Miniprotein binders against q56419. Designs and how they scored, part 21

Target 1, 326 residues: q56419
Amino acid sequence: MEGRTLEEVQEEVFKRHGVLVPKKELEDLAKALEEAGLLLTEKVEARLKEEEEKLKRERPMRLAGLSYPEGEREARAFLEAFRASYPGEGEEARVLLMPHLEPSRVPEVYGAALAALEKTPPPERIYLVGVAHRPLKEKAAALPVPFQTPFGPALPDLPALQALDALLPFELFNTPLAFREEHSLELPLFFLKGRFPEARVLPLLVARRSPELGEALKVVLRDFPGLLVLAVDLSHVGPRFGDTPLTRTLAEEARRRDLGFLERLAEGEPEAALAFLGANPTRIDGVEVVASLLPLLRERKGKVLAHRLDLEAPTLSAVGAGTLVL
Short names: E, the ipSAE of ESMFold2; O, the ipSAE of OpenDDE; V2, 0.75 times the mean of E and O plus 0.25 times the DockQ between their complexes.

## First folded at step 3 (miniprotein)

Design V1
Fold by ESMFold2-Fast, scan of step 3:
Order: C-alpha cells, then sequence, then structure tokens
Structure V1 (fold): chain B 326 residues (1-326), chain A 103 residues (1-103)
C-alpha cells in the first residue's frame, strides 16, 4: 500500500463501483502483492548480480536485433545505408559531436557523422563520452572491459584509462551496472567500431558536471592522442519528456536553441554555448558533458554538418540531434 | 521450452488481472498486473523474443494509462512501437499507434 489503509481502499471501491469488498480479500491481495514484490526484487537482484559478473569480463550487446542488426554482414549494410542517407561530404574531426538516440529516427544525422569519420585518419583510440541515464556513484564513470559489437569487440585502452583514473579525485571505475544498458555509448559505438575497427575505446559516462574530468582528459590526450566523441542528444520537448504538447512555435524554438548551441561550439566558444542555453531554457541532455569538457572544446573551430528535430507526431514530442566536427 | 511456458503462464495471468483492473479501476489490481508483466518482460528479453517483448510493453502502456500515469504510458507505448516497427510486428504497431493517439 502507499500509505493507504485497507479501509480506505474498501471505501474507494465501494464509492466507485458500489461493491463492498471483504477485508480478507483485500488483505489476501495485499499479501500477494508484497510476495510478488519480494519475488520480483529477488529476481531483479539475481539478474543484476549475473550481469555484474559478466561486466567484469565484457559488456554484451543489448540493442542488437533492435536498433542495429546482430550479424556482421547485415550490420555493415545497415551502416552503409546510413552513410548514403547524407548527401554531403564530411570534414576531418579532432572532436566529433554525434547523437545517441535511435538511429532510424535521424539517419541523415548519423550519416553526417559517418561522412566525418571517412575524412578522419584512423585514431589509435576513441574517447567516447556519453550521458549517464542511470545514477552514478561519482560525477563520471568508465568501464574498462571489451564492448561487444557486430564488428567484433571494441577493446578498452587500459593504459589511457589508468592514466585518467590516476588524475581524478574520485574512482573512475565506479558503478559498473550503469553500463549494462546504456544507449548513449552502445549506439555511437556501433558506428565508430564499424568505421575504425582497430581503435581502442575509453567508454566514459557523465552524470553531473565534472570540470576535473575535462582537465584530466586534456592531460591524458597529450600522452594518448585520439578522437574525442561527445555522444549527445539536443532538445527534448513535449509530453514524452514531461513538457507541454509540441506546437509549431515550440518546435521552431527548439531548432533555434539547438543550432545556436552548436554554432557557438563551432566557434570554439563552449562557455558562450552554455550561456546561450541559460538565456534560452531547454532540456539538452549533453549540457553536463559539454560543461565537463570545456578545456577540450575552447578555441576549436569547426562546422555543423547536420541537424534535425525528430517529431513524434502521436506524442506531440520531439528530440533534436546534430553532428558537429571540431 | 520451459521458459516459453513460464512466459505464457505469467502473461495470461497478467492479462486476467489487467482485464479486472480495467473493469474495476482498482489501482492495486492494475499494479499487480504490472508486476506480472515485468516478470514476463524479463523472460521475453532473456529469450530474445522481440514479438513477445513488444506485446508486453504495449500492455504495460495500457495499464499505466488506466492508472493515470500518462508519462509512463507514453514511454512504454513508444518502446512497444519502436520494437514492433523494427521487427514488422503489425498487430502491435496498430495497437500502439491507436493508444498513442488517445494519450
Amino acid sequence: as target 1 above (326 residues)
Amino acid sequence: TEEERRFEELFRRAMELLREGLESGNPEILKEAILLFEFALEIARELGDHEREAKVLYYLALAYEKLGDKEKALWYAIKALEIAEEKGIEDVIKKAEELLKRL
């Protein structure tokens, strides 16, 4: 019960349905729900313990067969179809901002990212920074294990991860279960591994602003150069996200906020990008990532290759996505 | 398999409770249905059975709609639709689209 007595439940049923339910039946139902809750808790805990043991060895695919094909041949064809969805040529990236929402919703935006990767020399390692969709014990976390993909496992760069951990005031390898189901890493990694099969990866999640992460990464990148990838979605608007239904005006405002944010980043002015969002309120899940990585984004000029606001007409909601090279 | 039979048993019982909860409006019965659907969802995912997974997600959305939890109803309905569209599960596509229209 959520603070409600059996008598209150009995009274409500009587008022709504004109039936007086015996207290014993309500007691039996409450007991069954408590027992089901206990069994569910035990089953969930057993499953999480099993997954945590797996995470000591590798991070298995969770979205294979759902967001991308499981087979290597089919996955390759899928990736090429996304590249074909973008008619332009890319630009070389030192830093790449790309989305992490369902790829089929914004194929041309992922296609733009693939175009940029085609123009980029193969890196020895990729610093893949996503957004934590589950609480972390610290402001940021990493998981130092192979991440499975249809193109083979993306191997961790253990020396670089250890160098990063040594510079941080907190344990970097915290909250491994947060990585069990994390699309902000898995979806971009599918595309990155398909393009750079030999690159090692530093899979990083940001939950809250961590300036110390950005400062540490700036040092580590000098000794372990690589491609920095920010896996960030843009505006989240509408009832799906707890907001009012999307109107044409609100959609245009979301597009302006997304583009204003990206254009300021492209000018090498990440503080201005964050200030712009403060003056124009929005729910961009990548704000904490950008705020954490300021030292890596300052004075890097680049180009916005693509932007789309994906409309979910039935829910009157939308999510913004973009590709930015710096 | 044994897991497939366990799924069918849980799903059937959850559907019976959902029907009772929809008729009575009793939130405790709806919550019991949701708990059983969560068990069934876990089994469908363990089996890699996307069709059964999409079905369970749809009925979770329907249960949350009746509870008045519009946000969870929308979330589950969208997840059901995404999987159903990806896998070509026509009956779930139709049901989820109709539910989303009235949310």
Scores: ipSAE 0.000, ipTM 0.114, lowest interface PAE 23.3, mean pLDDT 83

Design V2
Fold by ESMFold2-Fast, scan of step 3:
Structure V2 (fold): chain B 326 residues (1-326), chain A 103 residues (1-103)
Amino acid sequence: as target 1 above (326 residues)
Amino acid sequence: TEEERRFEELFRRAMELLREGLESGNPEILKLAIELFEWALRIARELGDHEREAKVLYYLALAYEKLGDKLKAIEYALKAFEIAEEKGIEDVIKKAEELLKRL
């Protein structure tokens, strides 16, 4: 029971639930949980080891049939429908910021990303940087295996990943299980693989700001040139996010915060973009990614191609999504 | 059927809220996700759908873990594991075991 006394557990339950649980009942529960823990630990350990071993070979699709079609023909039609949802032309990208939100909620934003990819020469490799939704053992991680897609497997760039690992003060391949269910990589990868079927991928997750990652990537990109993709969502507003119900005013404020952030990135001023968020508080899950990648974003001018604040009417909440080319 | 459609809508909504609650750590979002999962759980039980029941129980456990309610998280994770083991629902067995190890 993590070494806690039964009196400490009793006190915590009273504070959280207003109920005083008899000591005997807590003793019986602790014994049952300890015995269950011992029985489950060996089986859990064996199954987690099995799952880790499977992830050494490949990363299977998890969102096929839910967020995108499983079949290649249907997947291609789906991708083209997203491109058609954006009426504009793209711009060539050396760095692309795109969302990892459910694509059906912001089709024009994904369409803008596809338009940018259409204008971009096919890269030999893609540095795909997403946000860790599970704890990592280190500030960042990568998984050096093929990622399955409806367009075939996205192959890892093993030499570039090894070069990156060698430059980091921590083990890059540190948390394979964190990649088993990770939509911030899987959803952008669907679109990237559909447009660049020959490109190899470096699938990277950031949990906390790592300036060391940005410095190492700057060196690796010199020797292994490629497309840098930041897969990040923008403002989170409303009761879903501990805020008041979404009003027109709050939506306009969130939109201004998102656009102010993106426009400063487009000016090649990522420190100013981060400072702008500090002056105008917002919940953007991409902050740690941008803060880690500062050396790669400075002095790169670009253009915001699309922005949407997607309303979730039943919860009176919204999430911002954007496409930025640098 | 009507009840199956109702389950799918509630489960979808609850998963969206859970995903956001896991990202933000906001207890009010997690509480909303729990309410919708509890409703979906009742429907799965009415349908006698043990696979859907085990899935919902697992995500309830995950929501309670993030909310900081370890006792509820353990309770729901054990229920999810028991049903999944009995019915051979491999993905839920693995998820519930992983969660129980963290708890």
Scores: ipSAE 0.000, ipTM 0.144, lowest interface PAE 21.6, mean pLDDT 82

Design V3
Fold by ESMFold2-Fast, scan of step 3:
Structure V3 (fold): chain B 326 residues (1-326), chain A 103 residues (1-103)
Amino acid sequence: as target 1 above (326 residues)
Amino acid sequence: TEEERRFEELFRRAMELLREGLESGNPEILKEAIELFELALYIARLLGDHEREAKVLYYLALAYEKLGDKEKAEEYAFKAIEIAWEKGIEDVIKKAEELLKRL
């Protein structure tokens, strides 16, 4: 929806409902929504302050009942269904790259991640690195509180988080509200907590490349060993992301870029993976995470277990998703 | 309605021409089929009939494929999938995806 013009909305309504909505009517609707929002500004501000206070104690589920089941039994069955969607065996992971895209859109890819987790010994802690979808005060952030899941709360590894904070040139716990609604952490965490219920978590967000984060994490991982998880999506193509409507050629380019990126990471060559993408024309959002974590990815060989470019037919757009074990 | 009757007539004739054009490879016959499908598409949209709209878009893709216009074949196939997926028209999704694979 972002960056869509009124003309694009008008065309979509005509295609779907056979009705040509006057542009003036769409303008009037947009204005009415804006005026309603303006009248509610003080209430929104009060709500955000309340949420910030709550986030000092725990991070509630936001996607329960939408992206995954709320109940523990239903959540377990859901998890098992995803595992069953992938016919492979998986491989032990010291570093796991997995998506944060809506799971129902790429069940095979999440199934591959689950297969890898089945072969992986239970870690004492998981370094879960996602992508910030809200502004951060610094290049990266963490939230040192329990994250609620249907399998119970994922507890923070406070000693490891404090060690990380001490090594960084900026305050690590800098933007709690950025974690209020963050699917790049919540969706992978659902699967990780289901597999490793006793593991503690370091929930980390990257907004911009931070080499200092990677250097600090290299030091912390020596004293606090654990599983490193990069929760990133791959190509983003089509009108939803500012491109022309998805064509076979654009889809092929996206797949080529996704796989070329993942294959170079699997060879232990993260700089080569970044160079391969160049200007990142298909908008792989994992670039900032990989660029931040270079010291942790160099010389680690592995395997791409799954890849899908998921078509979002209503918007003629697509998002790439993959599972990589290092 | 009169529009429904007009759609059925245009679609039937377009399908006859498409079959003839696919069998003979005659580009002029295929172009005539395309013209009739474009008119049928316009009427399907006026009717708000998404099933008919999706089917016409698929056959437009098929006609352009036979003409060797891969760009338009691709464009119409994706349009067909867009509507068919939203409305759960599985036969069109399957056929359009198969067409895209062979472009």
Scores: ipSAE 0.000, ipTM 0.125, lowest interface PAE 20.6, mean pLDDT 83

Design V4
Fold by ESMFold2-Fast, scan of step 3:
Structure V4 (fold): chain B 326 residues (1-326), chain A 103 residues (1-103)
Amino acid sequence: as target 1 above (326 residues)
Amino acid sequence: TEEERRFEELFRRAMELLREGLESGNPEILKYAIDLFEIALEIARDLGDHEREAKVLYYLALAYEKLGDKWKAMEYAAKALYIAEEKGIEDVIKKAEELLKRL
């Protein structure tokens, strides 16, 4: 009952229900709630410690049976269905921007990413950069353990991760629990592992703009070449995101902003892409990722393969998704 | 086509049940209407008929509103509005906007 006295609680119950609750009963209730809260806190802390210890060994699947099939055969068929939803041939990628929202909502966009991966030589490793949806102790983090998938475990590239850690002014492996429930890594990884089963992975999360991460990655990529994947969603519009309900006009504006952002990235002008968003405000959850990776995106030209603005939930809200190859 | 004829029959029957359900408030009648609209929705989608799809989505939203399932009502109405705006289906745009304003 934060910010409320027992007398205030007693008065409100009386006003609302015409009943005066004895002070001792309110005191006993408050004490019982406090004791229950302490027990709940102890159980939560014990479970978090247990989960953190498990994450030192492996990262289990969380969305299997929900966002993708658990079985390898069914997972393979699922992946091929997404590929079939995109009519194009794709294009070779050295940098791939792809979404991380629920795949079934934008199958053609994931299909475009798969088409690009088909044209891309198998990399030794994948730098998978997602968005932290939970707080990190530092601006960015990584988890150096196998990530389970229906296609087998995606193994960490330990030498490359250690080289990256050595170049950063903060501890890279700083928040294991942030990786326990992280769809911005798990969903793209499903598709990446399905296409490149032998590739090792650097699973990276960005919470805040980290120019030092981009500079360090530029150095590490020279010594440990691989595919850079930015797993980011585009516009978030509508009441679900604290905005006005989606209209045709607002949807068209969101599409134009998304495409303007992607086209500027495709021209090798990432600063111009960020400035374009600043001039045309939209809620893009990947802005911090792009801002962190500027050194890797400059002067790199490419192509937008797909874009969709999809309705999210029953709230007249939408999330933009795109596939860009650089 | 045969599928178009099947759609028209299901849609007509679902609309009659929806009217009865809206008047009576009988949840079983509303659920029957929903079942028929769900079948009609699959046919419209298989045909790639966005106008019929938008109409069915709107009436599904009305049925769920009357049943008190506001979240399904909002979801169906929002999908109806989005398709209707993309394809310029004026009657569904107006109806879906009004429904969403009162949900």
Scores: ipSAE 0.000, ipTM 0.122, lowest interface PAE 20.4, mean pLDDT 84

Design V5
Fold by ESMFold2-Fast, scan of step 3:
Formats: C-alpha cells, structure tokens, sequence
Structure V5 (fold): chain B 326 residues (1-326), chain A 103 residues (1-103)
C-alpha cells in the first residue's frame, strides 16, 4: 500500500509526460533503481557501523558552535549569562527537571536551573535522563563513554552504570547510535558539566515507559547516591509538531497544562501530573520519562522555579519549558 | 432518551455488583460489574456525556484495583482524572486522585 505498483507509475508518467512507457521498460527501470538503492543502503550501513565504532570510545560534541560556544572561556561566559538572565534564587535539588530545547529560546528557564544547581551540593554523579528522539532496541538505553563538552569530557560512572545494567531485564547499552545526535542529553549536560565539572554522569535515554528502569534506579541510587535530572520539554503546539496553528486560546491551554503538570509533580503526585496531561492535542515529550521514574518522584515535594512558552511566530508554533526542583 | 435510560439501568446494576464484589472480594462478581460498566461507558461515549463517562471510568478503576489488576486500574483512573479535570467534575477529581495515590 505504501509503495507504487508498475501500473500506478505507468499512469503517472502518462499524465505528466503524455507517454505510455511499456511495462517491461518500467520493470527494467525498477530493477536498476532497486540495485542503486541496495548500493546506497550498503553505503549508509557502512557509515553507521563506522559511527557506532567511534561511539565505543567517546561521544563528540554535535551542537558546539551552534547552541553553545566551542571554546571553554566563551562557554563559561555563555553559561554565566544564562545564570544572570534569571533574577531569582534557586533551591536545593535532589531531583531537577529542566528543558532540553534550544537554550537561547528560554534563557530564564535555563538560568533557573543554574540557580538551583548553585544551591545544590556538588554530587558525585548525575543521573541524566533524556528523551530518545531516535528508535532504541529496548525501552531505555545508556552509553558508557566520555561525553565531550567545552568544559572537558563528562566521564561515565561505570560502576553505577554496571549496577544498573545488572538489575534490568534488558541490555542497557543497546543502541549506541541513538546517542550520536541527541540534544536531550547534550544541551542539559553543557549546563550540568559547567556547574559540576567533577561529577560523573549516567547518560540515560527513555523511548517508552519502563517501570523496570525506575525500580532499578531506586535501588542503584541507594548504593550510588547522586543528582537525578529529568531533561524534558513540555507542551509542543502548532503545525511544526503536526498540530493546528497556535491561537491565543491554545497558548493559554498549553501554559495551563504545563503549570498543572509541574505543580502536581511539585506536590509529589506524579500519577496525577500524568493524568492532568491526558489525551491532549499538544504533546509533552517528558511523559514517558516521568512514567518510567514514578518510584523516584512519589511523595517528593518541591517548587516550580520558572516556566515559559516559547512562541515561534513564523510557524505559529510553541514549545513549553520549565524548571522544577524536588 | 432511550440511551440515557439504558445507561442508568446498566450503571445502577453495575454499582450493585461492584458494592457486592468489594465487600465479598469475589472476582466473578467484580468481573460482571466490569462488563456492565464497560457497556455503560460505551453509551456515555456515544452520548458525549463526559460527566457520566468520567464516573464510569473511576468505578472501572476501583473494580480492577480490587481484582489486583493494578495496570488496568491505573489506566482507567488516569483516564477518569483526565476527563474530570478537563470538564471540572469535582467529585471524580478527588476520588481519582485518591485512588491513584494507592496504585
């Protein structure tokens, strides 16, 4: 159904060019295109294997020079400018929810996260949980290699990652290629590494809700205490995300849902937070992360430090971002 | 309407069975209550009656909790809360939030 038949191709060519191409010639052409496609597929597969092999050693910066400066001094000044954009004081975080969208779009929200990190004692390790924007072989994955940043490499906490892997019913290190281009880890990590340069990291991606991940993390956190960071964006509204164009009413609804979600998390009620989102025409990519981490979020009270709905006028679209400490 | 009368009959009988099942713990009675609630839910959905829909979803969650099916209980409780919050159905919001705390 998704592909075209030879009859459909013949009809389309006739409509566009006024020529009836014999079926034999279309078959010969289709065979040549299949052969060319196989050759291109082999080249793509070879390149992916090369990238996968490189990812066994380190994860390079992909957004340096685009979302943040490449040089350490420039990166430090950039980070300080974000902190300065938030006029409030932070609060100590045991769990931090922060965004992963382009930082320059919501500087005050990232500034609030930095303020919270400023009030938080330096952790030995950070459990950084992002959202998979590419398919994973399992519900969740991790990559146990250094992640490059302008502040030096963020080193993996290998003992904690191995302890986590041992408790899961699936292989944790299952999809290295999903980490090649993953802004939900790279962008928060820039800020976290700048604030806590000595902390080890567990870079985790969630593709689908994994209650077993939350249960395993609860156990691992007892033996390997650290800061839990949920790197999630909030409402996604408008044509850029497959929705109707943004209206004032839809923007108000998105702000209401974002704040209702965050406020329920702040009350230690993550199931109520998920239910509050419900079936909504706007999507929140953090749903699967929160649903996976329920055991770590229940009965933890906290505070919403910042929220913004970033409006993209040319596309009549918007993305919500917030900072929550628990 | 005839559909409204049918909903009321199904809901009343389902509630009787739910109360009996909650008191006795008899899984067959609870399963029968669930069947009648599912029938009532279908009618509420076609009527567009969100208040009745949210109410039925809550009691389905309660029945599944008593059966020990926490996954189905969570699913129905979350859907009940979603509709109740969207439509301002205050009693269902309170009940669903309380049930979710136990799941």
Amino acid sequence: as target 1 above (326 residues)
Amino acid sequence: TEEERRFEELFRRAMELLREGLESGNPEILKRAIELFEAALWIAEILGDHEREAKVLYYLALAYEKLGDKEEALRYAMEALRIALEKGIEDVIKKAEELLKRL
Scores: ipSAE 0.000, ipTM 0.081, lowest interface PAE 26.2, mean pLDDT 83

Design V6
Fold by ESMFold2-Fast, scan of step 3:
Structure V6 (fold): chain B 326 residues (1-326), chain A 103 residues (1-103)
Amino acid sequence: as target 1 above (326 residues)
Amino acid sequence: TEEERRFEELFRRAMELLREGLESGNPEILKAAILLFEAALLIAEALGDHEREAKVLYYLALAYEKLGDKEEAILYAAEALLIAEEKGIEDVIKKAEELLKRL
């Protein structure tokens, strides 16, 4: 009933049911709906506070049984099946760019990431940088708690997180609720924890360009060396993303933009990669992550291991995904 | 025109091959149908005949679906739907939507 007057409600009921409802009864109904709305608001606020308190202790799995298996044995078989889907050999990674969309849609791309992890010595810690899909109070955020996985909890690297927080001009641990339902961290973490069960994690979300984050991370990485993972998807095209329906031309342009972006990153030229995308950086959600991490990406040469444009027929939309090793 | 007559001849032959390819599943017959549809598409585009263009794009999508080329099938069906919606070609709208639901 939001935005409806009692007179409008009365007229609509008369039109639909041929009955004129007395104003007093409509007022009583509107009052009951308003009270229900207030009760719902209070219950929602209480629930959010409870969820925020739980997130001070741990981050539970949200996508287990949906995007990956709940059981450890089944999860390990699932992970090995993705590795098998990529026919190539990996390359050692200091920086790994991998996707965060539903893994079953781009199994070869996740397989390429797993191949790279096989060639990479086990790190003591992983800097896992994802994209915020919910608003953050600041440009970036972290959640310093264990993240549950089928392979056991991914433990936070508290000393490294505190060092990072100390170097930033804003509070790093600023939006715990943004981590409650965040697939850009949960899905890559499943694969990372499966391969490096002993590694601690710095789970980081970027909402907007934060050059100060990249500067701080460069300092922290010297004292706390580890694997940097950029968990980002590439082109977003079609009506699901506010664009025109997918055509052959749009698909070709999306692939060309994704590959041009990744190849310039592989040459150690992240500014050139951003410039290549031109005036519409919102078509690739990794833009804000790359722009934030420029100091960590310059002069690092590497290789694009895989790329796919995942076509979603029901919505005439597509999402690009790639694996890049630097 | 002569170009319109050439379109109709190519389209009819392509449709016969498509029917045979859909029934048999023979990839060589489907590829032959695709080649003829592609030639017909060029003529429709040159004529600015959006109705014929949309029809050819739809049947190209159907042929690619039967070949197992889901990506090409989606792209051709999407293009067929886009043109059909802009021009009000109801037969193609319905067929392209049904095909996209399967892909």
Scores: ipSAE 0.012, ipTM 0.526, lowest interface PAE 8.6, mean pLDDT 87

Design W1
Fold by ESMFold2-Fast, scan of step 3:
Structure W1 (fold): chain B 326 residues (1-326), chain A 120 residues (1-120)
Amino acid sequence: as target 1 above (326 residues)
Amino acid sequence: SAEELAERLEELLELIEFLLRAIILLAEKGKFDLAIELVDWFIRLLEELIELLKELVKNPETKELAKEIEELAEEILKLVERVKELLKQGRTEEAIKLIEEILELIKEILHLVKKIAELA
C-alpha cells in the first residue's frame, strides 16, 4: 500500500466496493502502519528466513483443525465419510485429476477420487502436481522434505526428485517458502496419504507452462513408476474472481466448459481440451498444469467420475471441481 | 515507560479493532480481495503489538500480564491464517465467525493492557 495516497485508497475502495472507510480511521491506520513499517520489514524478513530454514527439514500441517481433523482416528473417520459421499465403485487410475478446493464444499468429488484410489494398486510413489498460489522463482518447483499429515509424514522420493532435477533446465528446489501455505498440495495429500500410507511423494508446483517438466517427468516415470495426480480446480466464475455476478446461464456455461475440458482429457486429447476452453483458458487454474504435462496425458483414455460447480450464493461466485481417471 | 507502552498498545488495539470490523464489512459485501489486504495490515499491526510486549516482559511488575497478552496475540496470529484461507475460498460466514472470535480475544487483550496501565 506504500506509494498510494490516502485519497486514492479511499476513492478506489468506494469505486470498486461501494464502501466508504471514514477518513480519520484510515489516516490513523496509515500512520500506524508507517510507524511499524521499518521494524516489521526486518522482523518479517527474519521470520521468513527462519521458516525457510525449517522447511529444509519438514513441511508442517497448516490446515489441520480447519479443513481436516488433526488426530489420526478423527481424520480416518473424516476420510471414510467422504468415500461414503460417492455411491460409485471408482476405476483404476494411472493418472488421477482431483480438486484442491475445500473438501467439505464438494464431498462427492473427493469421494470419487477415493473410490478410484480403492481400485488402484498401491503405488510406490505419487507424483503430486499442484498449482502455485504464490510466486515461484522458476516455472515449477518441488520441496524434498517430509510433509506432515494426520496419518504420519508423507516421505519424499529423493532419488526420483533428484532424477527429475537433473533433467530440468532450472533448479527444481527453487522456492521453499511457496510450499509453506499451499493448499493445492496439502488437501489432496491428506486423501492420498490416508489411502496409500506407504507411498513416497514428489510434491510439485506449477506456476507457468513448463513443457520441459512434462518431458522430464515422462523420462523419470519410466525409471520410477508411480501414480500421477493433477490437483487442480476447474472454472472460477463470479465477482470473487474479478468476473460478473453468476447467473443460471453463466453457471451452465461453466459446467459445460468444465465437462467439455474433462471429457477431452478422458479421450486422451489434452491439446483439444486446452483448445476447447477457447476465449478464456486462464479461468481454469489447471490449464498451466495440463499444458505442462501434455506428454503424460496424450492417448490415455479414461473416465470422468464426478463434477460439481460449487456455488457461493453470497458472492454470486463459483468454483468447478472434478474427478477424472486416466 | 510502562505507562507510555500501555498507551501505545491501547492506540494499536483500537486500530486493530477497526480493521477487524472493516474486514467483516468487506467480507459481507463479497469484497474478498480488499478484505484480504486488510487482513495483511492486521497481521502487521499484531506483530508490532507482540514486539512492544517484549519490553513489558522485562519488567517484573508487568511480566505476567505481558506474557498473557503475548500468548493471546500468538493464538490470534494462528487464527488469522485460517481467516485468510476462508476468505480466499469465499467461505464468508465461517470467516466472519472466526473474525468475531478474534475480536473477543482483542477485547481481552485490551482489558489486560488497561490493567498494565493501572500498575504504572
Scores: ipSAE 0.012, ipTM 0.232, lowest interface PAE 8.5, mean pLDDT 81

Design W2
Fold by ESMFold2-Fast, scan of step 3:
Structure W2 (fold): chain B 326 residues (1-326), chain A 120 residues (1-120)
Amino acid sequence: as target 1 above (326 residues)
Amino acid sequence: SAEELAEELELLLRAIEWLLELIIELAEKGKFDEAIRIVDYFIEALELLIERLKELVKNPETKELAKEIEELAEEILKLVERVKELLKQGRTEEAIKLIEEILELIKEILHLVKKIAELA
């Protein structure tokens, strides 16, 4: 706490609570909070080391009771409700692009993904590629442990993960803690495990574009065929993402950019999709994923099943979400 | 002694209210990492409150009120972990709604602390 900040805090407390806190008492409180912060840092670091050790055995649910129900029966009903939110029949997927945004925000988009999964034959394994929301030691990472879900554990495909690791110029299993709280994997996995309970999973995170990942995956998929899932959100607009406050015009532009990106992917032209974003500046989550997976997306034609721009009124911000089948 | 402890708890509760208001302001501005840091300070402050309540539980005159406050504080600790998860995901609307619920529980604790002060 600095002098300027202390005066701002005192003014804010007075405005919100109608109480003037004496400066000395506020200074004593600031000092106590700083001391608590130092102790907290040591305890947090110790807890993270313990959690990293536990992640060598399994990845527990973090969002159960928040984003989806804890119990299997309730989780099944939840999936049925999301499927019912989408009126279409879906289409068979060899590659599925789906969101990782909070499901209740875009139920029809997740419903479209469920519709596609209903038309898709059960795969032996799912290559689940999400976006790293925490720093990775390398461009990409995987965690080769069971991921808990309300439908039972999603088991890792160890032979396929080992084959992938062997083909990469870096250690694939490099940042276990990045998987501790990673909704870009946990949220789509909930839906995928509910539909394909017997499928094994390759949980992959991309932090930066890795052409070597796409080339390695092309080789691995030949020997270990499966469903490729890109769990990515689209446009990120507004102050929450370091941009200007959302306006009607900016929202319309975001929708246009999202759809232009998805439509180019649907034509089997991922380089054109990336070039489109370069010509029309955006903050699309998943650009690094698409750039990494180019060899797997070229010349695959498909269909955009759903798209929505979710508006966050309190922050004047928005996040785009879509379902694409290739 | 009990009166002095009640005054200390009231000051701590005022600080806790201030931290919750700061979390709301930071979340509204999209400063989620900063908001999460303040949540951690809030947790430490609430744990200090629970530790101090142990002295009041030893006193027969204040034991029942102290237990009620302890139960409310434990409920708040569970809600705050949920707030951290929501902030990590950038779910601002839901995080703010939970923080507003926590503020109401803090006001209830403040009311009970004032009853303890009256008994001194």
Scores: ipSAE 0.005, ipTM 0.240, lowest interface PAE 10.1, mean pLDDT 82

